# VH-VL binders against q960a1r229to459: the designs that were tried, part 45

Target 1, 231 residues: q960a1r229to459
Amino acid sequence: LKGDRIELLLPKNIDQFKKFKKDRTVISSGLITRFVSTRNPKEFSQKWISTKYVKEFNEITVNKDSVVVGAALNIQKMADTLTSSLSINIGKEIDSFIQKFSSPQIANFATWTGAIISGAKSSLSVSDLLILFNVLDAKLTLLNNSGELTQVAIEEFAEKKLFATHTIVNAIFSRSLTGFLFCLKLGETSEQDSTNFNFAALVGNQVSRIFVGLGGQPKRLTSLEVHIDAL
Key: E = the ipSAE of ESMFold2; O = the ipSAE of OpenDDE; V2 = 0.75 times the mean of E and O plus 0.25 times the DockQ between their complexes.

## First folded at step 21 (VH-VL; framework fv_solitomab_arm2)

Design a2 (at its last look DockQ between E and O 0.74; V2 from the best seeds 0.68)
Fold by OpenDDE, look of step 21:
Structure a2 (fold): chain C 231 residues (1-231), chain A 119 residues (1-119), chain B 106 residues (1-106)
Amino acid sequence: as target 1 above (231 residues)
Amino acid sequence: DVQLVQSGAEVKKPGASVKVSCKASGYTFTDYYMHWVRQAPGQGLEWIGYINPNRDYTDYADSVEGRFTITTDKSTSTAYMELSSLRSEDTATYYCARWGYDEYSFDYWGQGTTVTVSS
Amino acid sequence: DIVLTQSPATLSLSPGERATLSCRASQSVSFMNWYQQKPGKAPKRWIYDASNRATGVPARFSGSGSGTDYSLTINSLEAEDAATYYCQQYSTEPRTFGGGTKVEIK
């Protein structure tokens, strides 16, 4: 789409995406768009590029040891993928957790990437997806301005505010996690994909992972992990 | 024992609609994804879509997207697939199939429902 | 989509013989399943995750493979083994099936 006010490019693959990105603002697909990355977040731009039709951003890959979910997929699709590809003790809890998502309308239209970015940017909101990514020790594949792909932990992504300079290509979830996942959320809202409180615990793994969300970034409860692992 | 029982054969004209049912028993209906697979006469198997009964989320193959709709009735543990704007190429036996956790395969299948689309 | 090519299309053998069915994927696959289908019947899960026999599957059946090449082997065919066997991948959405190998018993 070209116009005097706005231009939107729809690349079909990552190579095209790299080529077209240049000075364009990356957005997620759909009517409800969330910024994936901007080179100059303070600068207004009418040039856009979408991940909607980029093959690599829409792919789901299930490996023996990992699940890869493209960045352009919506929250529901991402959740279903994880539910279907992870152990039942983890996957079913994910399904249940997402079912209680605070904003079903947003969940149906928004990408998980958008939700992750929104959560990472916020110092106040409690993101359900963010805590889920943390407890599952998810990794993000990022594309930088040089066209290079890097993999980072979700914590690093948020801490370094990589959403400002990088484009999320996909998320990688380990299929090697064992044990049980427990998730809890309180304070649902129909307007946001966040809650007032959430909790996630993976127990029965070699190393327990426990996070709590009270605002901003989820906090890891290391002391509790140590306690549980000692039992 | 897990059982998937489908509705009977259907004969429709092009452009018509039909709704096929798949009643599940022997397990918690909402705990498993229900998929649909079709098989044209003398042909192989084609995946066409699925539903997560817990969240009523669906996904479809490109070949049927926009025409086929999968739904569930949790109270009766029944999955439905409505086929609209039927075409001759939609003539096939349609199977519901449960996706098994951890084993990542279709572990149980319905007996199939033959849908014939003819002028 | 991942294309699964099965070969041969038809396999005609005598009882007691060994049958080897091939399934080749257009790209590397992590999870491969096999289904047995007899005429007029629904498919039945036969082998899951490349090498695991489903419940009730005789020991004469075995699966193997990795990457792009998978196989189902029937050691010492029996008359009841006459069926079409389909491979199916779960590595990339959408899930796809092979074209099937029809096993006929002479």
Scores: ipSAE 0.594, ipTM 0.846, lowest interface PAE 1.0, mean pLDDT 91
Fold by ESMFold2, look of step 21:
Structure a2 (fold): chain C 231 residues (1-231), chain A 119 residues (1-119), chain B 106 residues (1-106)
Amino acid sequence: as target 1 above (231 residues)
Amino acid sequence: DVQLVQSGAEVKKPGASVKVSCKASGYTFTDYYMHWVRQAPGQGLEWIGYINPNRDYTDYADSVEGRFTITTDKSTSTAYMELSSLRSEDTATYYCARWGYDEYSFDYWGQGTTVTVSS
Amino acid sequence: DIVLTQSPATLSLSPGERATLSCRASQSVSFMNWYQQKPGKAPKRWIYDASNRATGVPARFSGSGSGTDYSLTINSLEAEDAATYYCQQYSTEPRTFGGGTKVEIK
């Protein structure tokens, strides 16, 4: 009960990470300094493991049909990667949208995984990064406690609460997306305000993707997608 | 017409620092990422890193992290690269290069700035 | 890091001959670009995404390949083609360049 110390492991590769994570809280790399600098260390007496220095969690791979971004990347690096790797009509909107919801101070240091998990856990808040992942049809590669890897859609990750039982390894975005992305954020006085909402639409792709954030998980507007695609 | 014009050649002693400028014109400076690439005499090209001038975010190749600093001055549409603690192996021509959307390649290059590090 | 090995290091040919420049990646890549660099000048974008010519590149240049093996072909060499050609990938970070093939005109 008396926690006078913090034990933090900094594995350098995924094999070390797998060996040490079993009894530890996974910490997104962008927040480690803030936890360590508390003046009351007994409130943070825990066994922690960081993704910050794991090689595989920091990798970026751009394939012909996909871009893969490692789990330890900060929000801004992920956004820059997608902007540089997707079509201009999608990439420039991603770059613009990040500016609307994340300051440079946060985006440059916070991980995208921390933001996604926070959004997936909340029943009240409207997550801008989570709606972006939904509209882009993002997939996540997950690692379970047995060391097995699986790939799931972002919707399934949130719906099945897989953040409780799995560690995110990377995100996968299609480079085959075409058309125009439009993203909107409103209600900027407080993110917990019940009237705060966001909206994201990808139109001109094979199948349009349209989402709205009204609190909790983004909702897909499939009836509107069918109508728009018919025109 | 897009142009990238770099500052003139520099001769430096080991341990000094150098700051190279890259003045951009013919496009909206903050709409494109600027990269830096170097070329040692008689050698190939080495990617150093980039800046997103819209967000002032930088990232660097692991092999050069720690000594290079990329910055911008948006009011003059100028990117900078500063290299500290110069060593003789830093003798190279340093290029700025713009990342081209939809072509996924460096579409425009500065003329290069030769930095010579000698006793 | 992905290593790009270009061969030959130097290619000396007469005008009108076909030049073939090779670029081999240490692992499979999805994107290969080529840059032309003349002595004392900056590189210029030449071929992007393996086979697309940049604006102003003559039709005698073509690029091909996939996976680990890529090539640049000049089907009728002209004097102005004398330069060093570099391949470049961005499929993984860091983006890396080949060591170059210097094309010389006899």
Scores: ipSAE 0.717, ipTM 0.875, lowest interface PAE 1.4, mean pLDDT 85
ESMFold2 (binder alone), look of step 21: mean pLDDT 91; pTM 0.916

Design a3 (at its last look DockQ between E and O 0.74; V2 from the best seeds 0.73)
Fold by ESMFold2, look of step 21:
Structure a3 (fold): chain C 231 residues (1-231), chain A 119 residues (1-119), chain B 106 residues (1-106)
Amino acid sequence: as target 1 above (231 residues)
Amino acid sequence: DVQLVQSGAEVKKPGASVKVSCKASGYTFTDYYMHWVRQAPGQGLEWIGYINPNRDYTDYADSVQGRFTITTDKSTSTAYMELSSLRSEDTATYYCARWGYDEYSFDYWGQGTTVTVSS
Amino acid sequence: DIVLTQSPATLSLSPGERATLSCRASQDVSFMNWYQQKPGKAPKRWIYDASNRATGVPARFSGSGSGTDYSLTINSLEAEDAATYYCQQYSTEPRTFGGGTKVEIK
């Protein structure tokens, strides 16, 4: 209507992000260099705001009990951070699983948040990153339109479709997880192949966590967990 | 047992490039991330960056972004660090260092490669 | 960037004396490592995660601290302990090192 180009804001810190976020569509990561394809582009806002250069969204903090990874990090950087910061039996399996997960080109440029949101939106696709977050009991820090921060479990984020109303700020993973992580991905060819089925289990932790991906949200196998924990 | 053996000393002119090698032995090369650290004469240690050899993914300290390139050759279990557009301030000993799991520290270091940049 | 300030810059003591090396961070950190470096040699991992001795490190070395204040203690100096000791934080990127404390034996 105004004959304007698409407006894209590139805030440098969270305070600027909060000030400029009003009524804008948030673009996570380095996807700025590519357009997000949709069926109905006329329904989309002409005004965009990016998380790519927000300092707080690019930070990594390793605390005694947790690893906090900023929302704008690419998938590979997040994976390397978790691998380096968690126990060897969990960290090396994360590294191995990510090697099967997607091509290096995608992992090096796509954000983990983009992948999580895509997985959380889908009722049919099998998401490797989403099952990994579920098995690791990941928490997300979310920012609403009022500038308030909340923390939710990854399951709640997907179940309540919070991607529609909130911006992911970071993910939080416990460093106190114990035991062995096992991940399985079934697809047709190498890391660019789509996943038909995946499975992730953390056993030897105080309470085992076991998930399967069959399409849509990962399903927790609580009956199997009880059986394994009884052994 | 675990050894990191680096290439020999280099003397370079400003504006040149240098490529330092770090050959690993005694472990499965792709199982560990490799980091690079430098030390100017009489100075402390400065972290440069790292490589995940399975993914060829690298990341660097902001202060050194743009001139360093870390690579690997998995077939020879060798990591490389290349520094372009050399300046006199780049005169330093360059170390490769392996990241130790569960210890969250650099568990093995190469012997160091001295790079001298003279006018 | 987290700045690590080590003090003193040089510590000159007699054999058998107790040495205390300080490392102060510009903000809270959760992890502090220590490396020993002798002249002309590469650093060696010495203490990790504040207080754990690396393999082969003598029991006379101990590390302690939390938050912004960390220390490395040598409870009875020996001639072989002459070296420069660097602290290093892991909690944020870039991973940074202290300026070092040079321990000399009188």
Scores: ipSAE 0.720, ipTM 0.879, lowest interface PAE 1.3, mean pLDDT 84
Fold by OpenDDE, look of step 21:
Structure a3 (fold): chain C 231 residues (1-231), chain A 119 residues (1-119), chain B 106 residues (1-106)
Amino acid sequence: as target 1 above (231 residues)
Amino acid sequence: DVQLVQSGAEVKKPGASVKVSCKASGYTFTDYYMHWVRQAPGQGLEWIGYINPNRDYTDYADSVQGRFTITTDKSTSTAYMELSSLRSEDTATYYCARWGYDEYSFDYWGQGTTVTVSS
Amino acid sequence: DIVLTQSPATLSLSPGERATLSCRASQDVSFMNWYQQKPGKAPKRWIYDASNRATGVPARFSGSGSGTDYSLTINSLEAEDAATYYCQQYSTEPRTFGGGTKVEIK
């Protein structure tokens, strides 16, 4: 789509995406209010590129040991994928946790990528998706400006602010996690993809994973993990 | 025992609509995804969509997108699929099928509902 | 979409014989299921995750395979085994079925 004020490209695959993204702001769909990624966040640009029709960004792959979710998928689809492909003791909790998502209903149809990026950018918000990714030890596949793909932990993504320079292609979740997932959220907000407080614990795995969100990035409770693992 | 009981056969004209039901029993309805699969006469099985009863989230095959709508009534543990703008090629037996956790398969099926679309 | 090709389309054998049904995927799949369907009846889950028999499935049935090639084997056919068997993959969305193999007992 080409106009006087805005141009939007709709690549069909990652190769086209790589070619077109050079001077464009990446978004998940047409005209949306939430940016997925930009190399120059301080610079306004009317040149956009969408991941909406990029094959690799819309794929779901369920492997024996992992689940891969494309970056262009909405939050609910992502949640359903995880619920359907992970153990019942983990998947059901994800389903329940997402059902109570604090953002407006429309935000549930936004991409999980947008939510993750928003959470990663915030120093105040408590992102439910972010804590979920952390507790599940999710990995992100990122595309850099050189066209190379790298895989990073969600913590690294946030810490290094890779959303400024990289495009999320997909998320990878381990299917080898065992035990039970417990999630809690309190203080739902009506305007943000966040709550005032959230908690996530994976217990019964080889190594417990426990996170708490009180603002900004979720904090891992290592001492509690050690305690639980000793039981 | 888990059971999925579907509504009876339907005969419709092209362009009409029909709503098929699938009543679930023997398990917590909201805990499982309900899928729909159809089978044209003498043909194979085609996945056409699903609903998460807990969140009422749906997804559909491209072949039926925009025409078929899956819904649920939690109070009656019933899944519905409304077929609109019916075409002759929609003539098929429609099955509801539960997606089983951990086993990643359709573990229970309804008996099927035959929908015939003819002029 | 992942295309599953089943072969043969029809398999006619005598009781006691061994039947081997093939399901080939257009790409690697992680989870393959098999369903048995008798005429006028709904499909029944038969084999899940390549090699696990569903509840009530006789021991003469077995599944195997990985990657793109999967098979269902009936070690010694019985009359009651006459049905169409469909393979189904859960690796990519949408979930897809094979075209089916009709097993006929002579």
Scores: ipSAE 0.742, ipTM 0.881, lowest interface PAE 0.7, mean pLDDT 91
ESMFold2 (binder alone), look of step 21: mean pLDDT 91; pTM 0.915

Design a4 (at its last look DockQ between E and O 0.66; V2 from the best seeds 0.00; counts 0 for: pae E 2.2 > 2)
Fold by ESMFold2, look of step 21:
Structure a4 (fold): chain C 231 residues (1-231), chain A 119 residues (1-119), chain B 106 residues (1-106)
Amino acid sequence: as target 1 above (231 residues)
Amino acid sequence: DVQLVQSGAEVKKPGASVKVSCKASGYTFTDYYMHWVRQAPGQGLEWIGYINPNRDYTDYADSVQGRFTITTDKSTSTAYMELSSLRSEDTATYYCARWGYDEYSFDYWGQGTTVTVSS
Amino acid sequence: DIVLTQSPATLSLSPGERATLSCRASQSVSFMNWYQQKPGKAPKRWIYDASNRATGVPARFSGSGSGTDYSLTINSLEAEDAATYYCQQYNTEPRTFGGGTKVEIK
């Protein structure tokens, strides 16, 4: 039954499967057992030719109040999901903003988790994806090394350096956010160039969220939020 | 007015390829995602996949054969769906459909393109 | 995949009668869309988010439901309502459709 725990790991490949098999973690072997048994009934091979993917890492779920995006999705698929599932004034800005900071080649192949972890680790770079996650108040579902799941805000993930001890399973975005999203990037081109400065604001929500990126973690402009919310 | 106009019916032999066009008008083509849906004769609707016209990014249902390729030509506001190595089971009407913001549904559909694969 | 089961497959009624079309999901969903398709024509958006009528849809149509059970009701059936109606979910990918309910006017 706890096969869901095993399916929550990173997408499987032949090498990953061999590692998991040697690890004391019991992998649900229904598919693998069937393939090995039927393909080589008289001979057990140490080389695995059958794989299955971790469902939750590749899963997209749109609920009434949230959008859940699995950790193994590429940047472009994540962006398309959010654009299609959030309000027009947020979704269209996400689609537009992604075009400004991620080349098609990178967005189509790189995972959003790789970009988020890279941004969360850096004290120097300005991460466009990280500021987007902050302004949208993204939550992350994390799996520790013991297989336990927790859920944290994106800023806690970075502040407590949870990338060192946890694996991201998915991101969760609220569908209850209202208002208008505004995102700006100052850099060389829309290709994967360095960003010198970025800015993201969600205004017209009951509590505005405004962030600036000048290097390292995005900084929340709480004083400006209070002023804007008072208008 | 928003309009999606598809190319005409096609009759093909097994093993051939077909490319269906969907010309959009009445809106900014790159503002909306375009999806493709097919309907075998006398049967229901099956979602194929979509394209983000800003990035030419596509994704497809796992259950389809993987022989589909969705593309766009932004200069003509046209989406395309190409299906290769045709089989008789691919006989269907193929629709393009636009995904609507805030309604989270297919708000406009093309008239459909019947593809018949026989003998 | 979420499977949507529509019933009945065919509903044959007289003008003025009340028609109720059912759509049952294999697991709980938060959203249900409905499309009308007349013979030889493309589907049209009819009901979105379970209960909202698309532009131009007559008031005699209403949608309701939650969880696994959704319905489309035509309060007083008219000849022009003869069509097949499909439900559709987007809670998960792939975005699946029901098998349809064909409404016929006697």
Scores: ipSAE 0.615, ipTM 0.835, lowest interface PAE 2.2, mean pLDDT 81
Fold by OpenDDE, look of step 21:
Parts: sequence; structure tokens; C-alpha cells
Structure a4 (fold): chain C 231 residues (1-231), chain A 119 residues (1-119), chain B 106 residues (1-106)
Amino acid sequence: as target 1 above (231 residues)
Amino acid sequence: DVQLVQSGAEVKKPGASVKVSCKASGYTFTDYYMHWVRQAPGQGLEWIGYINPNRDYTDYADSVQGRFTITTDKSTSTAYMELSSLRSEDTATYYCARWGYDEYSFDYWGQGTTVTVSS
Amino acid sequence: DIVLTQSPATLSLSPGERATLSCRASQSVSFMNWYQQKPGKAPKRWIYDASNRATGVPARFSGSGSGTDYSLTINSLEAEDAATYYCQQYNTEPRTFGGGTKVEIK
């Protein structure tokens, strides 16, 4: 779509995407409020590129050891994929956790990528998806400006603010995680994909993973993990 | 024992709508995804969609997107699929099938509901 | 979509013989399932995750394979084994089925 004020390209694959994104702001779908990536956040641009029809951004792949979820998928699809492809003791909790996701109306239309980026950018909000990604030790596949793909931990993504320079292509979740997942959220908000407090614990795995969200990035509770693992 | 019991056969004209039911028993209805698969006469199996009863989230095959709607009634542990704008090519036996956790397969199937679309 | 090609389309054998059904995927698949369907009946899960027999499935049935090539084997056919067998993948959405192999017992 071309116009005097706005131009939106709809690439069909990652190669086209690489070519087109050079001078464009990346969004997950048409005109949405959540940006997937921006190289110059301080600059206003009317040139857009969407991941909506990019094959690689919309794929779900269930491997023996991992689940890959494309960046263009909405939160519910992502959640359903994980629920369906991870162990019941983990997947069911994910389903329950997402069911109580804050701002359901927004969640229904928003991509998980948008939520992750919003959470990563915030120093105040408590992102439910972000803590879920952390507790599951999710990895992100990122596309840089050079057209190269790299895989990073969600913590690194947030810490290095890679959303400013990279485009999320997909998320990778391990299917080798064992044990039980416990998630808790309190203080749901109506306007943000966040809560006032959240908690996530994976117990019964080789190494327990426990995170708490009180604002900003989730904090890992290493001491508690050690305690649990010693039991 | 897990059971999926579907509604009876339907005969409709092109353009009409029909709603097929699948009553689940023997397990917690909201804990499992319910899928629908159809089979045209003498043909193979085609996945057409699913619903997460817990969140009422649905996804559909491209072939039925916009025409078919899957819903649930949690109080009766029943999944529904409404077929609208029926076409002759929609003539098939429709199966509800539960997706089993950990085993990643359709572990239980309904007996099927035959929908015939003819002028 | 992942295309599953089953061969042969029809397999006619005598009781006691060995049957081998093939399912080939257009790309590598992580999870392959098999379903048995008898005429006028709903499919039944038969083999899941390539090699696991579902509850009630006789030991004469076995599944194997990886990547793009999977097979279902009936070691010694019995009359009751007459059915159409479908393979189904859970690697990439949408979930897809093979065209089926009809096993006939002479």
C-alpha cells in the first residue's frame, strides 16, 4: 500500500523482508499499535513493513526438542502452541496463565512479540509474557540489519535492548523441560499487557527456574532455586 | 472412559447452515483441545480446525476459514461446529477428535456426523 | 503445508503375510502418528510418535521412521487388520494426513 502519508509493504518471505526493511519500520501486522522493531525510534517514519505475511514469521514448528513460534502470531496462538506441544504439567499452566492475561481484548489482537517488546522496554510494568519466557528459558531468533540471524536469550534481548536494532523472527522453547510450572499474577490492568505482580516457577526440572515480577524485568530468585533443588 | 458422541446426520442445501455437536465425557472438558476433522466420501482425512475450550480460542484450515465456526458449551462439555454457506464439496463425515497431551495425537474420536450438501 | 504421501494406495495380502505401509513427508517431521479406520467407522489412534502402539493395539503392529520416512508394519496379517491406515504429522501447522493405505486381506 502506497500513499502520500504512509507506505506499507507486505513481504511474503524473509528474503523479501530483508530487502524491504532497510528504511522501514517493522510492524507485526497492518496498522497496529505495537512495533516489532524500529531502528530509529526517535524518528517518525511513514514507511512500514509488516511481518503479517512473511512465511517464516508465521510458522509454527514442533520439533522433538523444541517448539518454534513465529513472531507474527498472536498471543493466544502462541499460548495454544505451547500448551499443545509442551508437557501437560507445563502446558496446562501456560494455558491457565494466559487465560487470565491482562487486557484480554488487547491480547486477542496483539502479537506475543509486541508484548515481549513492550515488556522489555518498560521499567515499570510487569509483563506476563516476559516472565513466562524467562521461566521457560525461551530463546529469540533475531534478524539484524546485515541480514544475519542470531539466537539470544530473552534476558539478553531485554538487557541489550536488541529490539532497537533487531527484528524478532521467532521464539524457541525447549521441550526438554520437566517438572511443573506454577504461575501467579495479581493486579491485572485493563490497558496494558501487564500486571502489578507476577510469579513463575518451574520446579522438578534439572535446574529450577523461579522468577518474580514486581516492576520492569523479571528477577530470578536464585537462592530459592538452590533451596528447591536441594530438596 | 473417554467418549465423544456426535449429533446425527444432516442433509442440507447449498448455502444453508448446519451445526454439529460433539459431547465429551469421561474427562475434564476444558483440559483438552477439541479438533474437527472431515472426510469426504471415499476420500482421506482433512483437518479443519480446533478450539481450546478453556479460552475459546479457535483456529481453522484455510479451506473453511470464514465459513466454519467452532464453539463450546462448558456446562454441557459439548463442542459445536457450525458450517455456514455450505457447498457441495463440504459433503463429508465430520469427526470431533481430542488432542492428547504428551502423546501429540488424536487419542479419541467421535463416531462422526455425516453432512450431505445437495441441491 | 506438509504433504504426506502414503504408499501403496492399496495393499492386498493373505493372512499371515507381512505388510509394510509407507508414509513419506514433503519435509522432515518430528511427530508422526498412524490411525486405523474401518469402513463406516471413525479413525482410531493406532501408532503415535512413530513407534508407540496405542492402547489395545496388537503387538504385531509396529511403527518406525524418522525425518521424512515413516512406516507401519504388520508382522503377520490377520483378517481383522483389514482397514485403511492414515499417517498424520504434528511438525508444522496445519496438521495434515496422508492419503491412506487400504489394507485388504485375501
Scores: ipSAE 0.579, ipTM 0.840, lowest interface PAE 1.0, mean pLDDT 91
ESMFold2 (binder alone), look of step 21: mean pLDDT 92; pTM 0.925

